Miniprotein binders against q5uxb8. Designs and how they scored, part 4

Target 1, 222 residues: q5uxb8
Amino acid sequence: MPDAVRRCPEDGFFEGDTCPVCDGAGTHILDGARRRQLSKFVSGALRHFPEDAGIEVDKAGWTGFDALRVAVERQYDWADAAALAGVIATDPKGRFERTGVGNEAGITTAGGRVRAAYGHSVDVTLDGTDDPVPATLYHGTAPRNVDSIREAGLKPMSRQTVHLSESAAAAREVGRRHAADPVVFVVDATAMQSDDRRIVKRGTETYTTDRVSPVYLSLLEK

## First folded at step 15 (miniprotein)

Design L6
Fold by OpenDDE base, fold request of step 18:
Structure L6 (fold): chain B 222 residues (1-222), chain A 80 residues (1-80)
Amino acid sequence: as target 1 above (222 residues)
Amino acid sequence: SEEEKRIKELEELLKELAEELGLPEPELDIIVVNGKVYVFVEIDGWEIAWAVGSSVEEARRRAAEEALRKLEEELKELEK
């Protein structure tokens, strides 16, 4: 089960027992089980079944936070605005984007709009963010995949897009899902962008692209 | 029932295939939304498949089949 969601009055929502900013205890919002359950519902609502969830998703995938709040409150008697805001703010897979709440996105329990960052089955067109893409990104995978990647590059598998990491360490962590000793590919994001290959920052620390050609890839030396 | 047996077989195959691919064991989540059953298949928190049905059995079966298809496709790509 995931860690509980808590809220620091000064620093906002966090997972675990202590605020990562001030080391305070904060206030308990959700246990791990409810966090997981609510996250699944919210992601599903935004990606797959907005109508059944009782929300409307626009062409860009957005729904109002308040509308989504109403939906989660109908779905679960224990869910409220703080629960929803907390799940969105602490999602470890960068599933959600929230805008329209200024610099208080990590704290506020009202206002703004929300969408899924990826994984949609509903017909949406996600626009990019204004956030700059780092010159270099990384992709973690199993050693057994190296030859295939060198030949064919990175392509979407179970996911709709290729997910890239901002650091080698993060990429290794992703790669550990595939092997005990993961390998990391270095992605020349600058070259990709120069060739009009789109890379977009999505959600929380997630960079996505449709495909990465081998010409932009190199294996990080161990 | 024959249906339950089939579902269990599919879910076991899914587990085996994930293991073969060196992936964590797939997790299935079931939620009921507006009277419909949604089943999601995740590996390490990443959604790999989902399905909807009028019953838990139907949704589980469909989700397992879809998950298997996707993992098989991944396997084929890796074998190229």
Scores: ipSAE 0.719, ipTM 0.904, lowest interface PAE 0.6, mean pLDDT 86
Fold by OpenDDE base, look of step 15:
Structure L6 (fold): chain B 222 residues (1-222), chain A 80 residues (1-80)
Amino acid sequence: as target 1 above (222 residues)
Amino acid sequence: SEEEKRIKELEELLKELAEELGLPEPELDIIVVNGKVYVFVEIDGWEIAWAVGSSVEEARRRAAEEALRKLEEELKELEK
């Protein structure tokens, strides 16, 4: 079960019991169960069933925050703008994007637009973000996958996109979920981008791409 | 019921296949939206499959089948 969502009056929404910025307690917004439930509804609405949810999604996947709020409040009698904003702001998997609220996205409970960052079944075309992509990215995996990756590159498996990490350490952590001694591939993101291969930042330390050819990959030693 | 038994078998198979792949245990979430049942299958917080049905049983079955299909495809790719 995910951690509760709280709101610091100065620093915005956070998960857990203590504000990561000022160490304040903040105000309780959602428990873990309701957080999970609301997140699933919102992600589903944005990805799969906007009509059933009572929202409209444009060709780029966007819906208005206020329209989504109305849908959320209709779905759950305990949900409100703060709950929605909190779920969006604290999602650990980068499922959501919110724009049009300036630097106060972590605090604002009105305005702007929201979309799912990935995983759509509805016909949308996600535009790129203006976030800079590091020259080098990393991918953690199990040793048993090394030969396949060397031959065929990184391909989406259970996910719709390949997920890359900003650091080798982060990549190892991802890999540890699959093996006790994970391996890390180094991804030449600069070369990929120069070849018009799209890489998009998703979340704090995660980048996504459709596929990584072996020509951009090298195994990190040790 | 036979249907419930079948669903449990599918969900157990899904768990076993995830383990074989070295993946965390799949998690299922069920929500009702506009009178329809939606079931989502996630591994490590990433959605791998979803389905909709007129009943919980139907949606669970469909979601499990879809998730199994995806994991089987992944297994085939890794075993090449």
Scores: ipSAE 0.731, ipTM 0.911, lowest interface PAE 0.6, mean pLDDT 87
Fold by ESMFold2, look of step 17:
Structure L6 (fold): chain B 222 residues (1-222), chain A 80 residues (1-80)
Amino acid sequence: as target 1 above (222 residues)
Amino acid sequence: SEEEKRIKELEELLKELAEELGLPEPELDIIVVNGKVYVFVEIDGWEIAWAVGSSVEEARRRAAEEALRKLEEELKELEK
């Protein structure tokens, strides 16, 4: 179950019981169950069924935050602008991007545009971003996958895109979700970009690409 | 009842195939939008399949079938 979403008046939305900036309790916005439910509706609407949800997405996948707010309020009588903003701001998988509100995306409950960061079945073209990409990225996995990855590289497989972590520690945390002793691959992102491979930042510490050939991979030994 | 039993068998096969691939147990979410039933299948928080139907049973079956197809393809890729 995801954590509840709360709101600090000065620091914005956060998950869990205590604001990470001021240690205050904030105001309760959503329990975990409703957070998950709303996240499914919002991601589904942006990715797959905008028309059924009562929104329109443009060629780059964007819809207005305020239009999306109207759609979520129509869908769930308990949902409001704060609930929507909170789900977007605290998403642990980088499912959403919000623009047009500057550095207020974690605080404001109005304005701007929203899109799914990945996973569309509707015909959209996601623009690349100018966010800097670290020279080195990481991928954590179960030990049983090592041989196939060394041979074939990283592919999206059943996921919609290849996910890379900003640090070895983050990659280990991802790997621990399905293995007690995960293995971490080191990704030479500089070499990939020099070979015209696109890498895009999708969240706080998450990057995506369409695949990583074995030439860019090595094992992190420890 | 027999359709429900068949759907549960599909969902159990999905769990078994995910385990064979070394993936966490799949999770299904069901929502109703504009009178239609949408079902999503996620592994580790990543959506691998979804479907729509006029009933919960129809949408669940379609989503499970699509998820199985994708995981079976992933298994074939790993065996190469």
Scores: ipSAE 0.799, ipTM 0.926, lowest interface PAE 0.7, mean pLDDT 86
Fold by ESMFold2, fold request of step 18:
Structure L6 (fold): chain B 222 residues (1-222), chain A 80 residues (1-80)
Amino acid sequence: as target 1 above (222 residues)
Amino acid sequence: SEEEKRIKELEELLKELAEELGLPEPELDIIVVNGKVYVFVEIDGWEIAWAVGSSVEEARRRAAEEALRKLEEELKELEK
């Protein structure tokens, strides 16, 4: 179950019990169950069924925040603008992008546009974000996958994209979900970008790409 | 019911296949939008499959079947 969403009057939306900026408690916006439920509706509406949800997405996947708010309020009697803004601002998987509100995206409950960052089944063309990409990224995995990754590289498999971590520690943490003593690959992101491979930041420490060929991979030495 | 037993068998097979692939247990989410039932199958918070149906049973079955097809395809790719 995801953490509850709360709101700090000065610093905006956050998950958990205390604001990461001021350590204040803020006000309660959503419990974890409703946060998950609303996230599924919003991501589904933006990715798969905008028409059934009562919204329109443009060719780049964008819809108006205020139009999405109306759809959310129609869908759930407990949902409002703060709930929608909170789900978007605190999403741990980088599912959403919001533009047209400047530096207010983590605070404002009105205005701008929203899209799913990935996972569309509707016909859209996404550009990546302008966020800089570190020269080196990391991928954590179970030891039994090492040989296949060395041979074929990293593929999205059943996931929607290949996920890369900003640090070896973050990659190891992700890998522990699959094995007690995970293995970490080092990804030469600079080389990938020089070969016109697209890498996009999707969250605080998460990056995505469509594939990593073996030539960009090496095993992290302990 | 027999239909519910069949769906649970599909969901159990999905769990077993994810385990074989070294993945966390799949989670299903169900929502109703505009009178249709949407079911999402996620692993570690990432959507691997989804389906729509006119009933909860239909959407669950379709989503589990789609998730199984995707994981079976992944297994075949790894075994090459």
Scores: ipSAE 0.792, ipTM 0.929, lowest interface PAE 0.7, mean pLDDT 86

## First folded at step 18 (miniprotein)

Design L17
Fold by ESMFold2, look of step 18:
Structure L17 (fold): chain B 222 residues (1-222), chain A 80 residues (1-80)
Amino acid sequence: as target 1 above (222 residues)
Amino acid sequence: SEEEKRIKELEELLKELAEELGFPEPELDIIVVNGKVYVFVEIDGWEIAWAVGSSVEEARRRAAEEALRKLEEELKELEK
């Protein structure tokens, strides 16, 4: 079960019990069950069934935040703008992108546009970003996957693209959702880009690429 | 019912194949949107398959079948 979503009055939405900026408790927004349920509806609406959800998605995958808010409020009587903003702001898999609100995306409950960052079954063309890519990125996984990844590299499965984290800590967090003792691969992003491999930033700490050859991978020491 | 037995068999096969590939047990989520049933299958917190149907049984069966197809493709790739 995902962690609850809470809101710090000064620092915005966060998951878990305490604000990562000020250590305050904040106010409760969603329990884990409702967070999971709302996330499934929002990601599904943006990726697969915008018309059934009552929203319109443009060629680049964007819909208005306020239009999406109306759709979630229609779908669930317990959902509101704060619930929607919280799910988007705290998503652990970088499923959502929000623009048009500047640096207020983790705080504001109105305005801007939202899209799924990946996973579309509807025909959209996702434009990339010009955001800089760190020299080193990370991928967290279950220990049982290590040998296959060392031999074949990182390949997309149902996700349609490979997800990389900005830090080892973030990668371990992602891996812990699937294994108690996750393993982290170090990705040489500088070498990948020198070999003309595309890496795109998809959120605050999340990057995507189509595959990572074994030559760019090494195991982070235990 | 016979349909429910077939669905449970598919879901057990899905669990077994995921385990063979070294993944944790797949998770299924069911939501109803505009009178239609949507089922999502996730592994490692990532969506691997989804389906829509007029009933919970239809959507579950379709989602499990699609998830199996995708995992079988992954197994085939490992054999290369």
Scores: ipSAE 0.750, ipTM 0.906, lowest interface PAE 0.8, mean pLDDT 85
Fold by OpenDDE base, look of step 18:
Structure L17 (fold): chain B 222 residues (1-222), chain A 80 residues (1-80)
Amino acid sequence: as target 1 above (222 residues)
Amino acid sequence: SEEEKRIKELEELLKELAEELGFPEPELDIIVVNGKVYVFVEIDGWEIAWAVGSSVEEARRRAAEEALRKLEEELKELEK
């Protein structure tokens, strides 16, 4: 079960019990169960069944935040703009992108556009970002996966991409969701790009790629 | 029912195959949207399969079958 979504009046939405910025308690927005439920609906609506959800998705996968809000409010009597904004802002897998809301994209409860970042079954074309890719990226995982990764590299599940983190700390945090003592692989992004392997920035501190061969991977020593 | 028994068998097979592949246990989420049942299958927080049906039973069955197919494909890729 995912952590609850809360909102700090100063720092915006966060998951867990305390604000990662100021250590304040914030205000409760969603429990873990409703967070999961709403996230599934929103991701499904954006990826698979926009018509059934009552939204329109353009060729790039975008829908209006307000239109999506109406859809979630119709679907769940407990859902509102804050719930939707919170789910989008705190998604640990980078499932969502939100634009058109300035620097407060993770705080505002109105305006802008939303799309799924990946995993679509509907016909959409996701534009790549022109953001530079760091020379080194990181991947957090459970210790049980180390041998498989060493042998076969990082592979996506069906219609997914491999998610890479900008920092070792971020990678550990991703891994911590699945293991008490996560391991971090270092990814030679420069070498990958030199070998014409595409890496694209997706969301905050997240990069995606189709696969990472073992030749680009090394285990980060603790 | 025979249908429920079959669904349970499929879901158990899915669990077993995931374990054999070293994945965590698959998670299933069910939502009803506009009178249709949607079932999503996730492994390690990643959606690997989904299905839609007119009933929970139909959607669960379809989702399990699709998920199994996906994992079998992964297994084949690992063996190559």
Scores: ipSAE 0.697, ipTM 0.902, lowest interface PAE 0.6, mean pLDDT 87

Design L18
Fold by OpenDDE base, look of step 18:
Order: C-alpha cells, then sequence, then structure tokens
Structure L18 (fold): chain B 222 residues (1-222), chain A 80 residues (1-80)
C-alpha cells in the first residue's frame, strides 16, 4: 500500500508522514488506499479509457486539469481537486506530467494540463523533453541477465519502456530488487541519440527508452 | 463456479511466474468506470496488463491472461 498524501502549506504535496523539506506534518489529503485507487483511475483515464472517464485527450496525450478534476469527482465522492493534484504531484513512478501552472505545478489545485507519461493504449504521440540527457546512463540488473542483454540488448519486457538510471549507484539500487549482487550496464546515451534513438527523462534520476541495442552497452567493471 | 475456478488458476499461475522471475506478487486493481469493469495488473510497481469487461469475472480473466502472456514472453526472452 502506498503512503498517504499530505500537503505542506509551504512546500506542497508529499507522501508519508513528514514533509521532506521542513519536517512538518502538513495536512492529510488521502490515505494510501484512496491514493492508489485514484491514481489507477487517473492513469487509466489518461492511458486507456478517456471516453469512459469523461475526458478528452489530445494527440499529445493532454487533458485539462479541470476536466480531469470533474471526471474524478464524478467517479469518487471523496475525490476533489486537492486529491487529484496530490496524486499527480507525488506519483513515485513518474506516471503523470502536469504543465501550464507555473512554478507551483505541484501545489496548485486548478489549471494546467495533465497527461500520462507512458503506457498509453490510446493513440498519442508524446512530446519530447527539453531536459538534456546525460552522455552516459546506467542500467541495473541481475547477473543472470548479462548474457541475454549482451546478445539482445535491453528490452522493455514487463515494463512498457526500458528504465535507465542517471548514476551507477542508482542503477545498482534498481538491480538490488532482483539480485543481491546486481550488475550495472553502461549505456552510451550520446551514441543512441546520435542514431536517433529517443531517450526521455522521467523523474529525478530515471530515463526511459524503447530499447537499447547491445552496441550501446558495456558492463561496468567493479 | 467454473469461471471463478479458472480465474483463480490463472491468477495463481501469474503469481508463480512472478515468483519464478524473482518479482513480487502481482497486484490487481479493479475499478468500475461508466458501467464497465477495468482490471489492471501491476508487477513490481509497473502496470503490465489491463483488460475491460462487462463483469468482474470477465475482466479479471482477460487481465490475467494478458499478464500471463507478457510474463511468458519475458521468460522466453530471458532464456535466450
Amino acid sequence: as target 1 above (222 residues)
Amino acid sequence: SEEEKRIKELEELLKELAEELGLPEPELDIIVVNGKVYVFVELDGWEIAWAVGSSVEEARRRAAEEALRKLEEELKELEK
């Protein structure tokens, strides 16, 4: 179960019991169960069933925040603008993007546009990011996968995209979910981009791509 | 019912495959939207499958089948 969503009057929405900026308690917005429920609805609405949800999604995947708010309020009697804004702002997996609300995108409960960042079944073309991609990225995995990766590269598999980390340490942490002694591949992101392979920043330290060919991969030596 | 039994079998297989892959137990979320049942399957924090149906049973079955297909494909790829 995910952590509760709270709102700090100074620092905005956060997950858990304590504001990560000021250590304040903030105000309770959603418990973990409702957070999960609302997140699933919103992600589904944006990815799979906008019509059933009562929203319109443009070709780039965007819907108006206010339109989405109306949809969530119809779906759940406990949902409101703060709940929606909180779910969007605190999503740990970067499922949502919100724009058009200035510097308070993570705090405001009105205005702007929202889209899912990935995983669409509806026909959308996601905009590129203006965020620069580092020259080198990393991928953490289990040792048992090394040979397969060397042969076939990185594939999305159960995930819709390949997730790359900004640092070797972050990659190792991802890999630890799968093995006690994870291995890290180095990804030549510059070469990928030069070959017109798209890499998109997702979250703070995560980048996504459709696939990484072995030609861009090398095993990081310990 | 036979349908419920089938669903349980599929969901158990899904769990077993996830375990085989060293992944946490799959999570299923069910929501009703505009009179339709949507089921989402999440594995290791990522949505791997979803389905829609006219009933919970139908949607669960479809979602489980889709999830299983994806996991089996993943297994095959890892074995190469």
Scores: ipSAE 0.693, ipTM 0.896, lowest interface PAE 0.6, mean pLDDT 86
Fold by ESMFold2, look of step 23:
Structure L18 (fold): chain B 222 residues (1-222), chain A 80 residues (1-80)
Amino acid sequence: as target 1 above (222 residues)
Amino acid sequence: SEEEKRIKELEELLKELAEELGLPEPELDIIVVNGKVYVFVELDGWEIAWAVGSSVEEARRRAAEEALRKLEEELKELEK
């Protein structure tokens, strides 16, 4: 079960019981069950069934935040603008992007546009962004996958996109979900970008790409 | 029913295959939107499959079949 979503008037939406910035309790927005339910509807609407959800997604994947709010309120009588904003702002997998609200994306409950960051089955073309990409990124995996990755590279497989971590520690933690003793690959993101491969920042420490050829990969360790 | 038995068999196979791949148990969510049933299958919070149907049984079956297909393809890739 995901954690509840709460709201700090100064620092915006957060998950859990206390604001990570000021330690205040904030106000309750959604319990974990409703957070999960709403996240599934919003993800599905943006990725797969915008028309059934009552929204329109443009060619780059965007819909208006306020239009999406109306759709979630129609779908669930307990949902409102704060619930929607909270789910978007606290998503742990970088599922959503919000623009048109400046530095207030984690705070505001109105305005701007929203899209799914990945996973679309509808016809969209996600454009690149201006966000800088670190020269080096990392991928954690089970030891049994090492030979296939060295030979074929990283592919999205069943994950819709390839996810890369900003640090070796984060990559190792991700890999630990698949094996007790994970292996970390080092990804030469500078070389990938020099070869016109698209890498996009999703959240603070996560990046996505469509694949990583073996030439950009090496094992972390001597 | 025979349909429910078949669906449960598919869902059990899905659990077994995820276990063989060293992945956590798949999580399934069901929602109804505009009179249609949508089912989502996730691993570690990542959506691996989804389906739509006119009934819960149809959508569950389709989602389980799609998830199995994707995980079986992943296993095949790893074995080559």
Scores: ipSAE 0.746, ipTM 0.903, lowest interface PAE 0.8, mean pLDDT 85

## First folded at step 20 (miniprotein)

Design L21
Fold by ESMFold2, look of step 21:
Structure L21 (fold): chain B 222 residues (1-222), chain A 80 residues (1-80)
Amino acid sequence: as target 1 above (222 residues)
Amino acid sequence: SEEEKRIKELEELLKELAEELGFPEPELDIIVVNGKVYVFVEIDGWEIAWAVGSSVEEARRRAAEEALRELEELLKELEK
């Protein structure tokens, strides 16, 4: 079961019992069961069935936050703007992107646009954001893939880009799509950008690029 | 019923294949949207398949079949 979502008046939405910034309890927004249920509806609506959910997505996958709020309130009588904002802000898998609210994406309950960061079955072309790229990024994968990645680098499978994570922990969680005990590569994003390789932020902690040459990769030890 | 027996066989095969590939047990989520039943199959919170149907049984069967295809393709790729 996912953790409950709570809200700190100064620091915004967080999961669990205490704010990671101020250690305060905040106010309760959503229990774990409803958090899971709402997350599933929102990700499904943005990825697969926007029309059935009562929203429209543009060619880049965006819909208005306020339009999405109306849809979730229609779907669940217990859902509101804070529940929606909280699910988006605290998602542990980088499923959602929110723009048009500046640095307030983890705080505000109105305005801006939202899309799924990945996993679409509807016809969209994801564009990047202008957010800064960290100097170091990470890629989680199955142990069986290590030798091929060291030799050939990270290359896209058909119809996909290479996905990179902001932290080793996030990379391990992403890598569980391929193995229960994933291996993490360290990616020198600064060097890649110095060599004119484009890296784009796609979600809260997710970045994409078209390939990563072996010279930018090293294995995270142990 | 014969349909329920088939669904249970598919779900058991899915669990066994996931375990063979080193994944945790797949999880299914079911929601109803605009009168349609949507089923999602996830491994460790990552969506590997989904389906829609006019009944819970239909959507479950379709989702399990799609998830099996995804994992079988992965296994085939790794055996090369």
Scores: ipSAE 0.764, ipTM 0.914, lowest interface PAE 0.8, mean pLDDT 84
Fold by OpenDDE base, look of step 21:
Structure L21 (fold): chain B 222 residues (1-222), chain A 80 residues (1-80)
Amino acid sequence: as target 1 above (222 residues)
Amino acid sequence: SEEEKRIKELEELLKELAEELGFPEPELDIIVVNGKVYVFVEIDGWEIAWAVGSSVEEARRRAAEEALRELEELLKELEK
């Protein structure tokens, strides 16, 4: 079960009991169960069944936040704009992208547009940002996966992409979801791009790619 | 029922295959949207399959079958 979603009036939505920025308690938005439920609905709506959910997605997968809010409120009597915004802002798997809300994307409960970042069954083309990809990226995982990764590289689950982090710290945080002492792989993004392997920036400090061959990977030494 | 037995068999196979691949146990989530039942299969928070049906049983069965196919494909890729 995921952690509860809370909202700091100054720093925005967060998971857990304490704001990671100011250490404040914030306001309770969703318990873990409702967070999970709402996340499933929203991801499904954006990926698989927009019509059944009562939303429209454009060719790039975008829907209006307000339109999605209406769909969410129709689906669950306990859901509101804050719940939706909170689920989007705190999603640990980077399932969602939100734009058009300035620098307050993690705080605002109105406006902008939302899409799923990956995993679509509906016909969408996810245009990457033209933002430059760093020369080096990182991937956090559990120690138990090291041998497999060394042998076979980073492979996505079906219809998923490999998620790469801009920093080792961010990668470790991703890895902590899988193990107490995560390992971090260093990804030679420059070499990948030189070999015409596409890497796309999807969010703050988050990049995606289809696969990463072992030749581009090295284990970060602690 | 025979249907429920089949579903349990499929879900067990799914669990076994996930284990063979070194994955945590798959999780299933069920939601009802516009009168349809949607079932999602996730491994470690990543969606690997989903299905829709007119009943929970139908959707569960379909989702398990899809998930099995996805994992079998992954297994084949790892064996290369």
Scores: ipSAE 0.705, ipTM 0.900, lowest interface PAE 0.6, mean pLDDT 86

